# VHH binders against Inositol-pentakisphosphate 2-kinase (IPK1), part 34

Target 1, 281 residues: Inositol-pentakisphosphate 2-kinase (IPK1), of Saccharomyces cerevisiae (q06667)
Amino acid sequence: MQVIGRGGANILIDYGDPTWLWRCCIRWPDLLSSNNSYTIKNISYIKDYVEPLLHGLLCPMYLIDVDIEAIRPILSDFILNLDDKVVKVIKIKNLTNNTSNLILNNHFLKSYCSQNLQTVILELKPKWLYYDTDYCRNCTHNAFKGRGTKYCYNQLLMNPAHLELIFGECNIFPVKFKDAMHEYLRNDNNIFKILYDLQKKLTKNTTPISDIKSINDVNDEHLLLMTLRDVTCFIEWNSAENALHVNIIDVDLKPKEKWTHWTKTYSQLTSSQKIYHTSNK
Key: E = the ipSAE of ESMFold2; O = the ipSAE of OpenDDE; V2 = 0.75 times the mean of E and O plus 0.25 times the DockQ between their complexes.

## First folded at step 25 (VHH; framework vhh_enristomig)

Design g1 (from m3 with V101T; at its last look DockQ between E and O 0.57; V2 from the best seeds 0.00; counts 0 for: pae O 7.0 > 2)
Fold by ESMFold2, look of step 25:
Structure g1 (fold): chain B 281 residues (1-281), chain A 120 residues (1-120)
Amino acid sequence: as target 1 above (281 residues)
Amino acid sequence: EVQLLESGGGEVQPGGSLRLSCAASGFTFDDHFISWYRQAPGKQREWVSIITSGGDTNYAESVKGRFTISRDNAKNTLYLQMSSLRAEDTAVYYCARLGYTHGYEPFDPWGQGTLVTVKP
């Protein structure tokens, strides 16, 4: 049993099953019970509010109970007080099983392949696909952070040929994979269009970030919008089928306390050099 | 018995150059993708570069334009030519026959690596 992935709020655990992983919340380092309470609330949120929006694209996941003694050696590194005898764990589908070669790794895109190039996986974070301003939020934020990102997922919505810029100079990708991706992007049912439409709808139903003055201004639709702005998309291509399989993860309920970070970032961007896309107007 | 042995590390001044080697044995080198990884003090191992069996390459953005991966299949040897070295390149460098998903373990054991130190 070992940790095979870590984000800011969760760890992924390989417990010996090739099909499934355990995802365990570590967001609150003081108490296991705090993480357990959140996990229960989180899975209910995902099943009731997120899963219906994503049209079956959500990675399969289930809440399970794990005896603390089975997982204590791992959790002791992350949580100070293991004050519960049960750990609430989300069992999730293992989306990268049998792919071991990292062939591209930048800030918003990782790519993996099998040794024989029969399988290619893109792991990507589209972030803010919809914006109601005349500047691109993703590109402006990247410029503010000093990132040298050469591509933009917003531009991909308007021009599938932008995909070549996203792959850059990497020549490892099979031609059939690149062709399948271009065809996928020409279809209005692609994941980028789906996320764009959802973000657009929710933006119209939420308080603008500029108007959030306290935690009480953060409503449920705003939390859902911020969830959809931070998802991770896995696009898997298999050469034998020449088919794409798409799954979404990282759909967790955001803590309302994050509102201060969201308003701070907004203020920083409004005072910074803005990036515009003429084709995104 | 599969073995991957790194060498060529050392101490260099900023802006300097260094060439790392990875000698492979116990498997058919020509058929495999081989990668370089590095681990700076107190940090996790990070991917640096990959070369496929067909000779196609890619690099981490932090090293692109400064590092060049290559292979000599007749000698079962992988190389990493490093130039324009910076303090942040200081790390132990490892080669691995397979990369790993989610950033943990390759299927082959890690070798001892070769230390590269760039003087401040």
Scores: ipSAE 0.253, ipTM 0.689, lowest interface PAE 4.5, mean pLDDT 85
Fold by OpenDDE, look of step 25:
Structure g1 (fold): chain B 281 residues (1-281), chain A 120 residues (1-120)
Amino acid sequence: as target 1 above (281 residues)
Amino acid sequence: EVQLLESGGGEVQPGGSLRLSCAASGFTFDDHFISWYRQAPGKQREWVSIITSGGDTNYAESVKGRFTISRDNAKNTLYLQMSSLRAEDTAVYYCARLGYTHGYEPFDPWGQGTLVTVKP
């Protein structure tokens, strides 16, 4: 058993099943019961609000109870007080199970492949595909953070050729994979278009995030919108089928308390160098 | 036991060249993708370059055009030819089978690495 991924809110644990991983919340480092409570709420949120929007694109996941004794050696490094007998864990499908090589790795894109290049996987974070500002929120934020990112997933909505910038000068990708991706992007039901439309709809149906002045101003649409702006998408290609399969993860409920962070970021970007690329609003 | 031993590091002036080696054992070298990584002081370890079992190569944007990865399967050795070195290339360099799960944890334990220092 080992931790194979760590974020600010969650850890991924390989517990010995090649098909499944344990996703454990560590958002509250002081108390296990707080994390457990959130995880329960999170799963309900995902089921009730996120799953209906994303339908079959959501990565298989479900809530389980793990005995504290089974996971204590790992969890003790992240949570100070283990005050529950069980740990609420999201059992989530291992989407990289058929791959063993990381061939691209940057802030918003990772790519994996099998040893024989028969399987290629893209792990990507589209972020703010829809934005209502005159500047690109993603590009502006990336510049502000000094990330040096030279691509924007928003561009894929208008120009499939932008994939070349995403892939960079990588010569490892099979031609058939690239062709499949181009074809996929011409489909109106590709994941980027789906997310764009959802983000747009939610943005239009609620008050701007920037206008939030207190926790009481945060509504369910805000939370859902911020979830959709932070999802991770997996696109898998298999040479045998020459087909793409898409899964979406990281669809967690955002704490309302994060509104201060959202508004702060908005203010920072407003005062920063603006990056403009294209407008498909 | 899988072992990867890095060597060839040293001090070099900006614009200079250096060749790193990685001696591999404990696995079928010919069948694996192998990568170079580096970690600068105070920074996170980053991927630098990869070579596939078929000989295809890829590079981080920061080293494209300057670094060349190659392999000698007969010697179970990986190489990194570095040219036009910059101060930003200063780091401990590691070789590993390129297996990150979700990009967070390596597939193999890290070796000791070899230090490359680029300074006037």
Scores: ipSAE 0.015, ipTM 0.310, lowest interface PAE 7.0, mean pLDDT 90
ESMFold2 (binder alone), look of step 25: mean pLDDT 81; pTM 0.821

Design g2 (from m3 with G99S; at its last look DockQ between E and O 0.07; V2 from the best seeds 0.00; counts 0 for: pae O 9.2 > 2, placed apart)
Fold by ESMFold2, look of step 25:
Structure g2 (fold): chain B 281 residues (1-281), chain A 120 residues (1-120)
Amino acid sequence: as target 1 above (281 residues)
Amino acid sequence: EVQLLESGGGEVQPGGSLRLSCAASGFTFDDHFISWYRQAPGKQREWVSIITSGGDTNYAESVKGRFTISRDNAKNTLYLQMSSLRAEDTAVYYCARLSYVHGYEPFDPWGQGTLVTVKP
């Protein structure tokens, strides 16, 4: 049993099953019970509010109980007080469970391939595909962070040829895969367009981040919008089918307390050098 | 049965160069993708570069333009030519065949690695 991935709020655990992983919340480092309570709320939120928006694209996942003694050696590194006999985890499908080689790794894109290049997997985070500012939020935030990123998922909506910048100088990708991606992007039902439309609709129907002055101003639409701005998309191509299969993960409920981070980032970007480009707004 | 043995590390001044080697045995080297990873003291291992069996390559952004991966299939040897070295390149460098690299151990056990130290 081993941790194979970590974000700020979750760890991914390989427990020996090639098909499934355990996704375990560690957002509250003081008490296991706090993380368990959140996980129960989170799965209900995903089922009730996220799944209807992303039906057919959401990665299969299930709430399960794990005996604390089975996971204690791992969880002790992340949570100070293991004050419950069970850990609430989300059992999630392992989307890279084949023999995959990491061939590209930057801040918003990882790519994997099989040894024979007959399978390619993209793991990507589109972030803010729709924004109501006159500048590109993704590009401006990346510049503020000093990331040097030369591509933007919003520009991909305007022009599939932007894929060349997203893949960069990597020459490992098969031509058939690149062609399949271009065909996928010409379809209005691609994941980038779907997420753009959802973000746009939610933005139009809720109060702007700039107007939030206290936790009482944060509503469920703010939380859902911020969830959709932070998803991870897996796009898998198999040469035998020459087809793409798309799954979305990282659809977690945001705590209302994150509003201070959102407003702080908004203020920082308002005062920073802005990046403008052609957009589908 | 399978061995990947790293060598060529040492101390170097900033802006300097080193060439690392990885000698492979116990498997069909020509048929496999081989990667370099590195681990700074107290940090997790990170991916540096990969070369396919066909010779195509890619690099982590932090080393792009400064490091070059290559292979000599006749000698069963992988190389990493490092130039314009910086203090943040200080690490133990490992070569590995990749099977499940997402934050999980590679297909084969890690070797001893070779230490690269970049001093001011």
Scores: ipSAE 0.310, ipTM 0.717, lowest interface PAE 3.8, mean pLDDT 86
Fold by OpenDDE, look of step 25:
Structure g2 (fold): chain B 281 residues (1-281), chain A 120 residues (1-120)
Amino acid sequence: as target 1 above (281 residues)
Amino acid sequence: EVQLLESGGGEVQPGGSLRLSCAASGFTFDDHFISWYRQAPGKQREWVSIITSGGDTNYAESVKGRFTISRDNAKNTLYLQMSSLRAEDTAVYYCARLSYVHGYEPFDPWGQGTLVTVKP
């Protein structure tokens, strides 16, 4: 048993099953019970609000109880008080189990492949695909953070050739994979278009996040919008089928308390260097 | 110690053919992604071709249909069969083992390479 992924809110645990992983919330480092309560709420949120929107694309996942003794050696490093007998864990499908090579790794993109290049996987963070400003939110934020990112997933909506910038100087990708990706991007039902449309709809149907002045101003549409802006997409290609399979993860409920962070970031970007995509306007 | 030794270079007329070899010591080609690179005078080194540990191959657009990468596992030797050679193919050719840890980039010291000259 080992931790194979760590974020601010969750850890991924390989517990010995090649098909499945344990996703455990560690958002509240003080108490296990706090994390458990959130996880229950989160699963309900995903089922009631996210699943209907992303039906068929959501990564297989479900809530399970794990005995504290089974996971204590790992969890004790992340949570101070293990005050429950069980840990609420999201059992999630391992989407990279058929790959062994990490060929690209940057802030918004990871790529995996098998030894014989029969399988290629992209792990993507599309972020703010839709924005209602005259500047690109993603690119502006990236510049503000000094990330040096040279691509933007938003541009894929208008220019499939932008995929080459995403791949960078990597020469390993099979031509058939690239061709499949280009074809996929021409499909109106590709994951980027779906997310773009959903983000746009939610943005148009609620008050701007920048206008939130208190926690009471945060509504369900805000929360859902911010979830969709932070999803992770997996695109898998295999040479045998020459088809793409898409799964979405990281569709977690955002705490309402994060509104202060959202508004702060907005303010910071308004005064930062602006990056524009004229082709998307 | 890892060592790669390139050979097979020479002078050829346009449209001619050459077969380059890369002999490896200190590791086996079967376990690694291996690529050919070339560097023309006054230009930067560029990627030419790759063969994966699984045996899949890929090529730069400039050499597709003309070059073929292969390996002999028994001899632990990599090959580059070049056909329909052009003046623009003139360069020193290198082979390199790639590391997934480094994003499948060369990480070993470069060998001496082998010179291919295609007469205009």
Scores: ipSAE 0.012, ipTM 0.249, lowest interface PAE 9.2, mean pLDDT 91
ESMFold2 (binder alone), look of step 25: mean pLDDT 83; pTM 0.835

Design g3 (from r1 with Y102H; at its last read DockQ between E and O 0.69; V2 from the best seeds 0.00; counts 0 for: SAP .671 > .668)
Fold by ESMFold2, last read:
Structure g3 (fold): chain B 281 residues (1-281), chain A 120 residues (1-120)
Amino acid sequence: as target 1 above (281 residues)
Amino acid sequence: EVQLLESGGGEVQPGGSLRLSCAASGFTFDDYHISWYRQAPGKQREWVSVITSGGDTNYAESVKGRFTISRDNAKNTLYLQMSSLRAEDTAVYYCARLGYVHGYEPFDPWGQGTLVTVKP
């Protein structure tokens, strides 16, 4: 049993099963019970609110109890007080791939390819595909952070050829893979269109960030919108099938306390140099 | 036991050149795409370059045109030729063959690395 991956809020544990992994919340480093409480709320949120919107795109996830004694050697490195006898763990489908190695890593796209170039994995974060401002939220935020602004996933909705800018000068991708991606993007049911439509609907039914003045202004629909703005898309292509397998892989409930960050970012962008481009509003 | 041992770091003047090496053992080196990464003090580790098993290369924008990655499969060795070095290139450099781990930071796959210091 070992930790194989770490994010800001979670660790990923390989417990010896080839099909499943354990995902443990470590967001609150002081108390196990705080992480357990969140995990229960999070899986309920995902099952009740997110899965119905994303039918067929989420990988299987299940809440399980793990005896603290089985996992204590691992968790003691991340959580100071192990104040419960069980750990609430989300069992997730194993998407790890040790035979495909990283070939491209820019700010919003990671790509992996097998030795023989017969498997390609893309991992990307579309962020704000829909925005109700006259400027592009993604590009303006990237410019504010000092990042490049040549790429925008909203522009991918306008023109599938934008994909070539996202891949850049990387010549490692097989032509058949690139062709499959362009065909996928021409379909009206691609993941970017699905996320765009969901973000648009929720934006119209949710209090604008500019109007949030306290934690009590943050309702469940606003949390759902912010979840959908921060998902990661996983796309796997295999040459033999010449087909794409597309999933959304992080849909966690945002803590309501993040509202101060959201309003701060909004204020910073409103006063910054704005980036404009054509949008599918 | 899989091992990747970095070497060749040192101090250089701005505009100077340096070649890093990465000696591989415990796996079939020819079969893997292998990357260089770097980490400046207080910064997150960042990807620098990759060379595929077939010899294709890719680079981070910040080093494109100045760094050249290469491999010698007979010696199981990866190289990074660095030219036109700048202060922002100061970092500990690592080589790694990273797989996909659900987009998470792989947990502790790193060796000791080799320090490159570009004098002010």
Scores: ipSAE 0.537, ipTM 0.816, lowest interface PAE 2.0, mean pLDDT 87
Fold by OpenDDE, fold request of step 26:
Structure g3 (fold): chain B 281 residues (1-281), chain A 120 residues (1-120)
Amino acid sequence: as target 1 above (281 residues)
Amino acid sequence: EVQLLESGGGEVQPGGSLRLSCAASGFTFDDYHISWYRQAPGKQREWVSVITSGGDTNYAESVKGRFTISRDNAKNTLYLQMSSLRAEDTAVYYCARLGYVHGYEPFDPWGQGTLVTVKP
């Protein structure tokens, strides 16, 4: 058993099964019980609210109980007080099991390929695909952060040819993969369109984030919308099947306390020197 | 034991050049894609470049046209030729064979890296 990855809120643990990973929450470094409590709530949230929207696309994941004694040597490095006898862990399918070779890594796009380029995986974060105006939050945010990102996932919804900007990020992509992606984007049920429609629906049913003035103004629809704005999509292509498979991860419940961050970001972006619009690209 | 040891860092003026090296041991070097990463002070580690086991290369947009990644399999060594260096290239540079899993940074022990400082 070993930790193979670390994020801000979670660690990934290889527990001896190449097909599956353990994701353990470490958001609260002081108490295991706090992390456990959130994990339970999170799984409930995913099951009750996210799964119905993204059914069939979600990466397989399940809540399991792990005895503290089995995982203590690992978890003690991340959590100060292991005050529960059980650790709530999300067992999640390893989506990179077949391809571990990184060939592209930027903020919103990563790619992996097999040694012989027979398998290609895109890991991407579409982020804000829908806005009630032609405002492009993604491009504006990227500019604000100085990321130098040239592609825009929003543009993929309007112009499949924009995919070439994504392909421009990596000259290693096989031609067949590129063709498959072009074909995929012509489908009305591609992941970008699905997420766009879901975000659109939720946006219409919620007050703008900018209007949130307290934690009490944050409702379940807001949380769900913010989840959909932060999902990670895996698109896997293999040459043998010449087909694409999509999985979605990072569908976790956002803490309501993050409303301050959301509103702050809104304020920063709306006051930015460069504001981008989808119609200008 | 897998080891990656970075070297070649130093202080250089803007517009200057520097060549970094990464000595690899403890694994079959030829079978792996290897990447350069860098971490500037107060910033998150970012990917810089990769060279595949087959010799294909890719670069972050910020370094494209200025940096060149290469490898010598006979020497189990990775290189990064840096040219037209800028202040924003100042960082500790790392080499790594492992990628992210589900967007999580590898927990494998990173090497010490090699510091590159670009300043007048």
Scores: ipSAE 0.705, ipTM 0.876, lowest interface PAE 0.6, mean pLDDT 93
ESMFold2, look of step 25: ipSAE 0.513; ipTM 0.816
ESMFold2 (binder alone), look of step 25: mean pLDDT 84; pTM 0.857
OpenDDE, look of step 25: ipSAE 0.022; ipTM 0.321
ESMFold2, fold request of step 26: ipSAE 0.319, 0.402, 0.495; ipTM 0.698, 0.747, 0.797
ESMFold2 (binder alone), fold request of step 26: mean pLDDT 84, 84, 84; pTM 0.850, 0.850, 0.850
OpenDDE, fold request of step 26: ipSAE 0.000, 0.519; ipTM 0.228, 0.826
ESMFold2, last read: ipSAE 0.134, 0.348; ipTM 0.601, 0.711
ESMFold2 (binder alone), last read: mean pLDDT 84, 84, 84; pTM 0.847, 0.851, 0.850
OpenDDE, last read: ipSAE 0.670, 0.595, 0.000; ipTM 0.858, 0.832, 0.218

Design g4 (from r1 with Y32H V50I Y102H; at its last fold request DockQ between E and O 0.35; V2 from the best seeds 0.00; counts 0 for: pae E 4.4 > 2)
Fold by ESMFold2, look of step 25:
Structure g4 (fold): chain B 281 residues (1-281), chain A 120 residues (1-120)
Amino acid sequence: as target 1 above (281 residues)
Amino acid sequence: EVQLLESGGGEVQPGGSLRLSCAASGFTFDDHHISWYRQAPGKQREWVSIITSGGDTNYAESVKGRFTISRDNAKNTLYLQMSSLRAEDTAVYYCARLGYVHGYEPFDPWGQGTLVTVKP
């Protein structure tokens, strides 16, 4: 049993099953019980609020109890006090591919290709596909952060040829994969359009960020909108099927306290050099 | 046992050049894509470049045009030719085989790496 990945507040554990992995929260390094409590709340949020919107696009995941003695050698490196006899883990589908390599890494896009070039995986974060400002929020935020980003996922909605700018000069991508992606983007039911429509609907039905004045103004709809603005999409292609398999992850519940960050960022962008472009609003 | 051993680091002046090497053993080197990563003090590791088993390459934007990755399959050795070095290139450099993991960075054992220091 070993840790094979560490994200922000979670570790990913290979426990010997080729189909499944354990995702374990380590956000609170002092107490296991704190991490268990959050894990229960988070999975309930995902199942009750996120899963109905994404219609089976979520990576398969299940809450399970794991005996502490089975996992203690691992968790003792991350959590000081293992004050519970069970660990609440999320069992997730194993999407690891130890024969693939990172071939492109930008701020919001990582691309992987198998050793034989028969499988390509895109890991991408579309962020704000829909925005209610006159400026492009993604591009303006990237410029504010000093990023040299040459692409925008909102512009991809207007013109599938923008995909070539997203892939840049990388010549590792198989031609068949590129063709499949162009065809996928021409269909109205692609993941970018789905997320755009969801973000648009939620934005129209919630209080604008500019009007949030206290934590009491942050309700479930605001949290859901911000979750959808921060998802990660996995698009997997393999040549045998010549089909795309799309999964969404990183749908965790945002803490309400983050509202101060959201309003701060909004203010910073409205006072910064704004980026305008033709977009699919 | 997979082993990747980095070497060739050192101190250079801004604008200088270095060639890093990575000796590989314990796997079929010819069949694998191999990558360079780097980690500056107090910062996260970042991907630098990849060379595929077929010889195709790609680079992080910050190093494109300045760094060249290559491989010698007869010697099971990966190289990184660095030129026009800048202070921001100061880091420990690692070669690696890293797998794709469900939205998380892999937690694979890293080698010792080789230190590149670009003088201020």
Scores: ipSAE 0.297, ipTM 0.700, lowest interface PAE 4.2, mean pLDDT 85
Fold by OpenDDE, fold request of step 26:
Structure g4 (fold): chain B 281 residues (1-281), chain A 120 residues (1-120)
Amino acid sequence: as target 1 above (281 residues)
Amino acid sequence: EVQLLESGGGEVQPGGSLRLSCAASGFTFDDHHISWYRQAPGKQREWVSIITSGGDTNYAESVKGRFTISRDNAKNTLYLQMSSLRAEDTAVYYCARLGYVHGYEPFDPWGQGTLVTVKP
């Protein structure tokens, strides 16, 4: 058993099954019970609100109980007080299993491939695909953060040819994969369109984030929208099938307390020197 | 203990060249993908280049054609040959193992990096 990955809110644990991983919440470093409590709420949220929207696309994941004694040697490095006898863990399918090479590693785009290039996986974060104006939050944010991102997921919705900017990021991509992706983007059921429509729908039913003044202004629709704005999509291509398969992860419940961060970011971006619009690209 | 130690940084004139090194220890070097990252003043850390365990390479668009990543498995060392350096290349450069799973960074500590300054 070992930790193989660390994020801001979670760690990934290899517990001895190559097909599955354990995701353990470490958002609250002081108490295990706090993390457990959130995990329970989170999985309920995913089941009740996210699953219905993204049915068939979610990565297989399940809540499990892990005995503290089994995981203590690992968890003690991340959580100060292990005050529960059980650790609530999300068992999640390893989507990158059997892919040997990471060939691209950008902030919002990663790619994996098998040694023989028969399998290619895109790991991407579409982020804010919909806005009620032509404002491009993604590009503006990327510029603000100095990430140097040249592609725009919003542009993919408008012009499939924009894929060439993504493909330009890595010369290792097989031609068949590229062709498959072009075809995929022409389909109305591609993941970008799905997410765009969902974000659009929720946006129409929510007040703007900029209008949130307190934690009490944050409702379930806001949380869901922010979840959809932060999902990670895995697009897997297999040469044998010449088909694409999509899985979505990172659909976690956002703490309402993050409203301060959301509003702050809004203020920062709207005051940025460079503001981008979808019509400008 | 996994250790990555960057070196080779310094001050260079625009158009100049510099070669960075990263000495790795505490893991099987040849089994891992390794990347260079950099962080410019006031900016976020960004990916620069990657070399896979299989020897495949890729580069950020901003450095493509100017930088070359390579590795010596016998020496457990990663290299970054930089040429045609620009002011915007000024940054602290970091070496890191790659093994992202589900967007989670590998559980490796970041080194101190090596500073590259391209003075206009």
Scores: ipSAE 0.536, ipTM 0.812, lowest interface PAE 0.8, mean pLDDT 93
ESMFold2 (binder alone), look of step 25: mean pLDDT 81; pTM 0.822
OpenDDE, look of step 25: ipSAE 0.045; ipTM 0.455
ESMFold2, fold request of step 26: ipSAE 0.145, 0.063, 0.170; ipTM 0.578, 0.557, 0.580
ESMFold2 (binder alone), fold request of step 26: mean pLDDT 81, 81, 81; pTM 0.823, 0.823, 0.818
OpenDDE, fold request of step 26: ipSAE 0.000, 0.000; ipTM 0.193, 0.194

